VHH binders against Exosome complex component RRP4 homolog (RRP4). Designs and how they scored, part 25

Target 1, 322 residues: Exosome complex component RRP4 homolog (RRP4), of Arabidopsis thaliana (Mouse-ear cress) (q9zvt7)
Amino acid sequence: MVMRKLQLPLSQTQKVRFERAIERLQSLSSSANSDASVIVTDSIPVNHDDAFLKGHGTSEVDGELLATVCGVVERVDKLVYVRTLRARYKPEVGDIVVGRVIEVAQKRWRVELNFNQDGVLMLSSMNMPDGIQRRRTSVDELNMRNIFVEHDVVCAEVRNFQHDGSLQLQARSQKYGKLEKGQLLKVDPYLVKRSKHHFHYVESLGIDLIIGCNGFIWVGEHVEVRDPMAIDDQKDEEMISSSSTGKEQSHIPLETRQTICRIGNAIRVLSNLGFTVTLEVIMETVNLSNSKNIDIHDMLGSEFHVVVAENEAERRRTKRKK
Below, E stands for the ipSAE of ESMFold2; O stands for the ipSAE of OpenDDE; V2 stands for 0.75 times the mean of E and O plus 0.25 times the DockQ between their complexes.

## First folded at step 12 (VHH; framework vhh_6qgx_2)

Design k4 (from d2 with T28K; at its last look DockQ between E and O 0.62; V2 from the best seeds 0.59)
Fold by ESMFold2, look of step 12:
Structure k4 (fold): chain B 322 residues (1-322), chain A 122 residues (1-122)
Amino acid sequence: as target 1 above (322 residues)
Amino acid sequence: QVQLVESGGGLVQAGGSLRLSCAASGRKFSYYGMAWFRRAPGKEREFVAAISDSGDSTYYTDSVKGRFTISRDHAKNTVSLQMNSLRPEDTAVYYCAAQPYWLFGYSEYDYWGQGTRVTVSA
């Protein structure tokens, strides 16, 4: 169980509650490094009879050695330090990713993915906005800014690595493409586990959640997609053509926007605590914020971080007993 | 309720510069996207520029790209529009708008200012 640096001020009672919750989480971990994991202000056990050297990520206060960053405690001879975790994405072919368009170039878009190099989405590697599979024309090349522009958020799949080390992306399914009416959350990639379910529809709230393998997470208003194979060919073509030629902008209720923001803040809190981000944990955190009557504007405060840590410790304890 | 008050409008020669400001009063603006719209005489209100809640994303209509710059100051709860290389066709009433709980790809605005007049003389 690995925790990110937490820079929030804690009251004395909040510190006790938080330390108790973290100790419970550490005791539940099966990792080889479980007892070595720390968060900011954790005491690091040392033998005061022997000399020791304070390394990176540690500070001594009142005879206690405290962690100043989240990470794994390392002990080399007399030196005690905290090794932080790397936050860069390590791509694999087939990964579902979320990214941000940086550049519209000839026949391609450049996409930021939190990788050493940008992703490349070729015009030939995506579904056209009208949804009809066809060979790309010169008109399509001239109208690339009608598809994606800088800052647009996109969902795609890693197809392969290019000669220069960049990532070749593809978006040849209706579940990929431009993401609108939502938030983009950026968490460290190690907080996201690869699974077969990265696309989630939270039906009760009317929202889509896409947990990208690169640590970019999308939360947005649910978009109803149509399966061309399951619907009459004439109806599908007419609907797609109508949508692609005159996009209607509908008002999003304030309550839906508040819900998206609350989910986004839940993800931010989980990220700050260093918890693996899953649909289950996200929704439990959202429910906790509602049950505690915590305003959206207060969710990033110290108390809610403590409450979330306490709740996660109990959730994992209960789940492990099953 | 949020109130938006524009300022900085006036008369300026073509090729000149003007800086509009929009002050917001009321709730904290950590989640508000902000935008500028304009209405020229006899025309419909049109989009000019927008800025995300964090300030990291900015958007411009094509006719103002490279000439106008939108920015915000979270400490002062203000958004500004720096208008350079002004042209007579930029003459309009400029309106500030706010979108609570800002979202990517959502361009509807819930709160509007009363407008500030900008006149660009030939």
Scores: ipSAE 0.636, ipTM 0.838, lowest interface PAE 0.9, mean pLDDT 79
Fold by OpenDDE, look of step 12:
Structure k4 (fold): chain B 322 residues (1-322), chain A 122 residues (1-122)
Amino acid sequence: as target 1 above (322 residues)
Amino acid sequence: QVQLVESGGGLVQAGGSLRLSCAASGRKFSYYGMAWFRRAPGKEREFVAAISDSGDSTYYTDSVKGRFTISRDHAKNTVSLQMNSLRPEDTAVYYCAAQPYWLFGYSEYDYWGQGTRVTVSA
């Protein structure tokens, strides 16, 4: 676990607590994986008697090998290098990603993916509201902005790589993958592990959580998946046209909004601490904030960061004993 | 209850620039998403721009994209709208709005300012 330097001002007491928590966490990680996480300026143990090669992310200073980047020390034969944890998102086919529309172009949407290349949603690959697979018409093209506009948040799956390096995306979920009534969070992609489940429905809270492989995370009000087949029976021809009319955005209860924000802040705290972002850890953090009666906004303060670190150290300790 | 006070409106020539400011009262400014709306004469109020509670996300109506920039200062409890390349069609009363617990795609705002008039002359 590459512990990020907390960029929050800590009191002396908080600093001591935090350092202790980090030490505990490190002790737990070292026991599991031989690879020591290092931060910038950390000394990397090397046998000076043995010839070693300095690799990426290392520098020799006053006879000591120091990390110049945050990451994990790797040793390959005589080569010692630090693998940067801030690894940019490395797309794979099949990845669930969350993105933001940045351009509406002819027959395609360009999507920001927290990657050096953009994603592309093709009009031809979109499921049309009518559920009919048909050739896209000029009318469909003219109506592209009725589907997505700039700054819309979308959930998609990576289908393939384009020749220009861009990612071909397929929109996922009910409304063409459009995500509304929530928060978009950005974390370092290395904090997100690929799993079988990137979509989470927290039923008790009425919240959807999408943890994108690209480090974009969506937290929002749960959207009921209407069976596309069920749309056939209701003649509501009128719903297609009403997308332009000021859809009376259904009132979101204050409690739901608070919940979304609390979850969002939990994720931010975890990100700041460099913890892997999972549903479990998110919920643990949320529960911790509630149990300690921490105001939603105070979650981003130094004290709660320290508390989360302490809690995580304890949680991990107890899990190892089981 | 949050009070919002807009300032910075005035008369400007087409192609000119203007910076609007909205000052929010209260200690919990960081909890609010902020937005600018405008109402042109004889027209309905329309969304112009929004910024998330953290300031990490911004949104714009299409007609102002590339010309307007919304920003916020947490230390001063202010939200600003830098308007460049102003056009006569930008003439309106501009309103500041606040949404507690900011959500994307949620268009309801609980608090509104009184507005500041922007007039762009040809």
Scores: ipSAE 0.521, ipTM 0.780, lowest interface PAE 0.6, mean pLDDT 86
ESMFold2 (binder alone), look of step 12: mean pLDDT 82; pTM 0.847

Design k5 (from e4 with S52D S57E; at its last look DockQ between E and O 0.31; V2 from the best seeds 0.00; counts 0 for: pae E 12.4 > 2)
Fold by OpenDDE, look of step 12:
Structure k5 (fold): chain B 322 residues (1-322), chain A 122 residues (1-122)
Amino acid sequence: as target 1 above (322 residues)
Amino acid sequence: QVQLVESGGGLVQAGGSLRLSCAASGRTFSYYGMAWFRRAPGKEREFVAAIDDSGDETYYTDSVKGRFTISRDHAKNTVSLQMNSLRPEDTAVYYCAAQPYWLFGYSEYDSWGQGTRVTVSA
């Protein structure tokens, strides 16, 4: 668990509590993996009697080996280095990612993926609203902006790497496409673990949660997947055309908006604390905020961060005993 | 409903800079996404920039990308628009808007300022 330096002002009491929580968390982690997470200026234990090689992310200061980056201490033979936790997203084919459209080009959308390279969504790889797999026409090309425009958020799958290093994306299913009525959150990709399920429907809350491998996370109002077969031919043409016209975005209930924001703040808190972002931990954090009657605004405060850390330490402890 | 008051408008020469500020009233500022809109003479109101409730995400219309920067200060309950490399086409009344519990794809703003005039002289 790479503990990020909490950039929040803590009271003395909060500091003590937080430190205790972190110590507990570390004790729980050390029992599993010998690799100590370090932050900048942390001393890295080395046997000075033994010859060691200083690697990346370390500096010797006054006879002590210090971390110069946040990460995990790695030891390979005599080499001691800190592996930066800010691991850039390493794309793999099949990854579910969330991105933001940055450009509408000819027959393609350029998508920001929190990666060094952009994703490319091809018009040809898009499921057309009509659900018909057909060759894309000039008319389709002209209507590309009806599908995605700049700043739209999209869920996609990584299909392959292009020669220029860009990622080819595919939006095939109703699960993949334009995301609306939600929040886009950005976390460090290393906080997201690849799993079988990156798309989550929280039924009790009516919320879709998409945890992208690239560290982009979407929280939004649940979108019902209409069975393409049930699309009575006549009514769907009007809905597709109506999305382009300034049609009055359906009112999102206040409660739903609050829920989305609460989940969003939970994710932000987890990210700030350097906790792995999973549905389970997110929901735990949300539930914690509710149980303690924490206002959504106050979730981003120092106190709740400390409380979340304390709670996580306890949760992990209890899980190990089972 | 949050009250919004814009400031910082004025006359500036092309290539100049201006910083707009919007002050929000109330304790719930942190729940709001904030945006700047502008209305040029004889034109419709158009989106300029937005910032989410946390300040983590920002959005810009294409014409201002690289020139304008939206930011917010939670402690002061303010949102700002730094405008650099101003052009005559940027001449407009600039409006601050707020959306409670900011959601992407949701275009309803419940609060608007009175606007501040920006004039860019050639």
Scores: ipSAE 0.229, ipTM 0.688, lowest interface PAE 1.9, mean pLDDT 85
Fold by ESMFold2, look of step 12:
Structure k5 (fold): chain B 322 residues (1-322), chain A 122 residues (1-122)
Amino acid sequence: as target 1 above (322 residues)
Amino acid sequence: QVQLVESGGGLVQAGGSLRLSCAASGRTFSYYGMAWFRRAPGKEREFVAAIDDSGDETYYTDSVKGRFTISRDHAKNTVSLQMNSLRPEDTAVYYCAAQPYWLFGYSEYDSWGQGTRVTVSA
């Protein structure tokens, strides 16, 4: 069930607290370029003594600049435009995406990405590390299923657009591929900002976090990579693993799963509230849940949504205060 | 160590509806993905529907898509299967199952209920 706006039942006190937090967030955003939201036919403030250029989503009527779509007002120098809040992903070449396999074909997989067409991952696009020739030249459908099957979660990069509008994906680096032992979360793509870092290793928790540009987010157990040049019969490795079996088993099956679920619920709460989802905000929400001793399944309740909204209003105030 | 108990089975006419429920009494039910399987007389157990630990992702075998809906309620510690437009071919014992990581294709279901019988008469 996707919550588009906060539809949780709130007590009378919770309603007051939530409204107060939202008012504070709106007040803080009224002075920011990227968070000025508008609806169709809203007037967009401009200084008519300063020259301005009309961009996408704007129209001039009777000397006033009006929004023609719902979105966020952006200002770059003299250009004023409205960036629409789209529920579906708008791809760009080089985007890091997370997707779910929906079809296994002879030489390709189709991948669902929250786009109006599927992503296509060719077998040859998986098996070409940087500067190395493609290694897999022929595979039947059964061999394709040794790599990915339907519903597998994968991480890939947008390489190009096909002329039919489908996306050509690639996964030729070690950081791409099948994602296991974790959780896939889906948020609206506008809640994810493109950045230089979409792969995160939270070392203190042993967690991998991949924030896909398409709004699909992966939270999973960190997988240790073994050096292929290391010898297979290291004696000390066996002794070390036997010494830690009790602690690792206690942490691996339950503590790691609890952490994945807590991070996932933090993302769900942020999505329900309409907040931009970044590593910083996710971890602050997780820390808030821990400091308030909120059980993982209680994180989706009304009180924690209110607490997160209150906390985010205070965080934004202190970051803008000089 | 999740204990699972199914309920809600019974006799229903073709085209009718039933709602199955699976109650859990484990330590951390919210950390598990849940599924329904069924076994018709003389057949092997087969997958019916699954839901991830949050309730956001659901999966169905082709024969039940659009007719069955799986859901979960963390407050009640239950998972449910709403079965609409029932057909005689849906007659089976239905089992609830749990697994520690929820992805469709993660193969280990480590907890199973005893089953509840559903009979759909023509």
Scores: ipSAE 0.000, ipTM 0.364, lowest interface PAE 12.4, mean pLDDT 74
ESMFold2 (binder alone), look of step 12: mean pLDDT 85; pTM 0.869

Design k6 (from e4 with Y31S Y101S L103S F104S; at its last look DockQ between E and O 0.01; V2 from the best seeds 0.00; counts 0 for: pae E 15.8 > 2, placed apart)
Fold by ESMFold2, look of step 12:
Structure k6 (fold): chain B 322 residues (1-322), chain A 122 residues (1-122)
Amino acid sequence: as target 1 above (322 residues)
Amino acid sequence: QVQLVESGGGLVQAGGSLRLSCAASGRTFSSYGMAWFRRAPGKEREFVAAISDSGDSTYYTDSVKGRFTISRDHAKNTVSLQMNSLRPEDTAVYYCAAQPSWSSGYSEYDSWGQGTRVTVSA
């Protein structure tokens, strides 16, 4: 059930191990059931002596009512159902988000955020590439495509809701802007918990990790702050020539690229298993792959998914015990 | 890391259709975002369309929206560009490009095909 989004072939031994790990996770979840949240195959407590009506996201198996989707148990009169967490992002003002540019307009970019409508980043709402806060000029408007183009990955903050329900974004701090030399991961937003710390620098690995509240996650090479004055001296000429001829880009060192890929695959495995994605859990999964001497390409295989599930069950047991 | 081969180009009359295909070889195709670019004679290369590594997002330049459709087939390791209602302005060499999912921007495409020529006659 937890594997319902996965198309993984499991050997008989792997099936037994995985089922045991899932059963242990279910047991630990039941011990923490003061919150009405459930995961797939959680048993939903009901009074079998009273009549109840099975609703969305439930199924009765062997006399138990089981969740068939992840979500929050709702009880209205005799009706028991599971309200699924919204697969699309539910924004709040101040959220740190990662998105992909889908349209370049005259004074704004539209950004895909896994929301009912696009995000809108106005030229006036971003820090200029030179790092100097200044009035936006008509030249800046003509050069919109020198700042962001379609498919660029950007980090921004939700500023406001527009009248039509779309999101107004802002990127007026140096920590926001275009993301390069890295990998974009997309997970369901319910796997991400809001916190004060969505920007992470893993110094030992030289990696930036940005966990967007919308479920878009960036992992990339750490970028030091550039000197805005030195960059400004060169940018206008370089920008023009880049648009006309193409531009050679620095490549990421092989070791750093491998690390980015390993972190990305760890996030993919956690997402496939339906686990909350945090820095702690991501790094534990990466460390597990290293301690098991698992090649990056093998991380997406059946064995590692089983190993991660087993490790998470043990990790949660240890934390509850302490 | 990824080798790309385009096919499907040719001569077509205005208003006609062509389907371009890009075959990729490499064990990590599903980890790559894919795009089509074009270069008309005497002009710079320009973006046409892109599709995310999962296929869940597509992007188009304004001049082709509603006429071109990008798609991918993970089982066959291919990306296709269906071009309908072709105009003489669409005449160009079309290039398939791949970017690792860890990069963004048009300058991060690290694998390019050799191109396939599309000619749209009046």
Scores: ipSAE 0.000, ipTM 0.274, lowest interface PAE 15.8, mean pLDDT 73
Fold by OpenDDE, look of step 12:
Structure k6 (fold): chain B 322 residues (1-322), chain A 122 residues (1-122)
Amino acid sequence: as target 1 above (322 residues)
Amino acid sequence: QVQLVESGGGLVQAGGSLRLSCAASGRTFSSYGMAWFRRAPGKEREFVAAISDSGDSTYYTDSVKGRFTISRDHAKNTVSLQMNSLRPEDTAVYYCAAQPSWSSGYSEYDSWGQGTRVTVSA
């Protein structure tokens, strides 16, 4: 467990509690194979019965897999590697990322990705709102600002690296695109593990959660993906015209806003504590806040951080016993 | 390739303090995790401390916990090791190393310095 220096003022009692919790967590991580921070020469638990691939930052010595770098052990299928002590995003093709549009250029959007290089979203790689895969016209180019403008938040997939080091992005209309009615959070990318699922719909809360590999996390009101095919022929004419009318900032219900804020604060707390950010842990934290009747504003306080640490220690302990 | 130059070593009495510094050349310093290693006479090189690229995470070998502090200055492209309460067993040549990004295709540790000698006299 990467001990992050908690930048929060703790009382003496809170300090003791927190330290105890961290000690417990460390003791558990040393025993638990999957998310453990390792230093050089640390043994990485692997199932010898299962074929594994040795990845970066590991070396097999006397039948044991050892860390050759300081970092976090990651497991992708059969591949075991140690991610180096880098908090910055390390892009891979296929990564789901969340970004912010920073520039509208000719036939492309520049997107901030919490990376040293920007992403590039090409107009040609965009699924047009009309759902029709067609060649992009000059008119489409002129209407680029109708799709994305500066500061828009977008979900995209990393397709390739460009020669200049920028990332080529692809936005897919059904699952990936403009994100509205939510919050963008930034966490250290090393706190996000690559998984098969980065898009989460929390049905019980009516919330979409997108955990980007780049450490950008979106929390927003659930958007129902309307099957473009179900759009009755008749309403197509009005949707083109309604893009000009003042997007009535559809007011997010208060309850939904509160939920978004609560989830956001949960993520912030987890980030502050250096915990891996997953749907499970986020929900656990949210539930914890609710169970203890903690006000949304108080979630960012020292006490709740300590409580979350304690809870996480216990949760991990109980999972190991099962 | 990042060039690393260690400094700050010397002779110190037991219980004393030293501050080692590692200066990194190049523009990519901010993207690297940094680490200190040491090699005592007749022993193998061992890990001492590491710091993440952002500086938010630090790691220490058990024997130096509470005594040594690793830090970095992004503006100066330097990594430092504050060594307090030094012991004779801390006597070694100390080396600075950089951990490149996964995407860089570089080796696990890059640009080892020449080392700086620390001698702790009883």
Scores: ipSAE 0.000, ipTM 0.225, lowest interface PAE 12.5, mean pLDDT 82
ESMFold2 (binder alone), look of step 12: mean pLDDT 81; pTM 0.822

## First folded at step 13 (VHH; framework vhh_6qgx_2)

Design m1 (from k1 with P100S; at its last look DockQ between E and O 0.01; V2 from the best seeds 0.00; counts 0 for: pae O 12.4 > 2, grease 27.5 > 24.2, SAP .687 > .668, placed apart)
Fold by ESMFold2, look of step 13:
Structure m1 (fold): chain B 322 residues (1-322), chain A 122 residues (1-122)
Amino acid sequence: as target 1 above (322 residues)
Amino acid sequence: QVQLVESGGGLVQAGGSLRLSCAASGRTFSYYGMAWFRRAPGKEREFVAAISDSGDYTYYTDSVKGRFTISRDHAKNTVSLQMNSLRPEDTAVYYCAAQSYWLFGYSEYDSWGQGTRVTVSA
């Protein structure tokens, strides 16, 4: 529920609208069951008759203690401060993550995960090409670059923590592996809640959405769940046999690329506003851009941020009222 | 559709340097992935280098790694290819290409320039 100060040029009318939307969201959060979360300009309750010390993220204005950053209010003795929720990813075993390959080594890849150390994906932790679990051979070790190269985007699961602080990853299910034909979005991890459903298929749009626990989010053209090594044999056979008709398998229609971009921009706007990122909220934001006739290229502008904030305030009000 | 105009080609001695430039016209340059391809005499067009829409990710064919650098300038709507330590086998017509709405793992390009000739003499 935490929202950030908007860093876009706003007209006077937009400032009023935005502040009203933020006030409504604060009111709904405070009266329902928030976890002492605050956003910029929230009033922080203190006993003015008792001494208190102003800490990080607070300022006293007109006799009220106000938050100057988004975060969680902490109270230690007389000290009142706001701890920001923009902390790095705090991994847990079993987390579904999205990452980017940054190094190809002998039997492993290093993967960026929005963590203070990298993830490590061992060759032995990959799904078998034909779906049968077997011991990897030295030939596979020499062909590491046939599987992943630098900048490849991958979906994996946190298996363990290594003694050096790095994360050991695994990709032993068909739903994990290399991600292609899509965008990688990087949001603060606190905007993603761990759930049973991190993989989403938006059938009406032909789009896969993977919301990684580490705050990396993938939006891409839908593909069947596949292990690149196992599925490649099947796809190669079909692709080779389709010589008489059909498109090259690498083509993506412009409409699909535009849809991926629109979803990506919706996620960027939600992230800028500090809203929890879920399939529901993402798709509502996309639908809002369409209903307001806002072009993809204008979605990152000031007006759409204000519109999204207003819409979220109304969405939460109607949801609670019912 | 974006219009692409290459410049900076010419004759250079082996070991020398050239900087190619590609000016892009269009409203949404920041959404385009950009690339350089080349076609040597009697050969097929081949990939040289690519850069993501943001500029954060660059890709190079093996034969040019460490010698060529792709970069982009969003203020000027340009992409550049700095070519150092040139070899006679780098002789080719170099083409600028653009991919609307850049995506990871997508290598088709929607728009192409007319090309600029680079000749590297022994």
Scores: ipSAE 0.742, ipTM 0.892, lowest interface PAE 0.6, mean pLDDT 80
Fold by OpenDDE, look of step 13:
Structure m1 (fold): chain B 322 residues (1-322), chain A 122 residues (1-122)
Amino acid sequence: as target 1 above (322 residues)
Amino acid sequence: QVQLVESGGGLVQAGGSLRLSCAASGRTFSYYGMAWFRRAPGKEREFVAAISDSGDYTYYTDSVKGRFTISRDHAKNTVSLQMNSLRPEDTAVYYCAAQSYWLFGYSEYDSWGQGTRVTVSA
């Protein structure tokens, strides 16, 4: 387990508790064959009877799969790869990413992706607000700033790599686009595992959670994706709500804001502790804070960090016994 | 290919300290994870410590935990291994290694230094 040095001041008692929790966590990780840290030339156990795909950081030598890098073995379906001790985002085609617009140019947006290269979102690769798939017109080009402006947060999919090293992004699905009424969090990409699901709707809380592969995480008020096809014929003509430019800061209910902040702090705590960021662990942490009646601001304190570490050690222990 | 040059090895008494340094050539140092390995006489090369490209993550073999600290200086393109409480069993040639950052279009490769000798006397 790659551990971050906790930079929080701990009391002597907290230090002892924390160290104990970490030791427990380490002991659990060593026993789990699947998340084994490997070094160069280590043999990675694979079932030869089962078809597997060799991924990055691995090489087949004499019928054995060997690690070619130091890191953690990860398995996704049939794919076996070694996640290197890298904090930077390693892009793959198909990755869901969250980014921030940094430039509006002709027919394209430049997007910061917590990567050494920027993403490029082409106007042609953007889902238009009207949901109509049509050729982009000169008018559309002129109205690009009506879609995204600088500092807007966006969700997109990595489509391809450009020759200059930039990432070509796509936002054609209604699931993708401008993210509003929430918080953008930045975590080390190393803490985010690729999964089939990066979009999470927490119904009980009315919150959308997007865990980007690039370590950008969005927490926001749930946005109901109106199925354009469900436009029932009902006539009501009127509310072409005139895009009045007035930034009416759509008032997010206080409860929702608090929830967003609590989730955000949970993610921050997990990040500080070097825990893998998943919906499950986030919710566990949120629930823990609630169960202990921890104030949102106190979540970022030393005591809660220790408690989260202890809780995680116990959670992992109990899962192994099942 | 990144060139690596180790320094800082020498003779030290048990319980003493040494600081090894590895200098990396090139402008792409920030794209590499870095690691230290060691080879004792008559033994195979073994992993000692690693540090992520950003420096935020460190990993140690069990035998050196609490005694050794790996760090990196991005401005100087260097990786260091602070070795405290040295033991005779730490006697080895220590090697610096660089792991390439995955960039589309480039193959992952490891670069190795020539090594620096550490001798711990009883």
Scores: ipSAE 0.000, ipTM 0.228, lowest interface PAE 12.4, mean pLDDT 82
ESMFold2 (binder alone), look of step 13: mean pLDDT 81; pTM 0.837

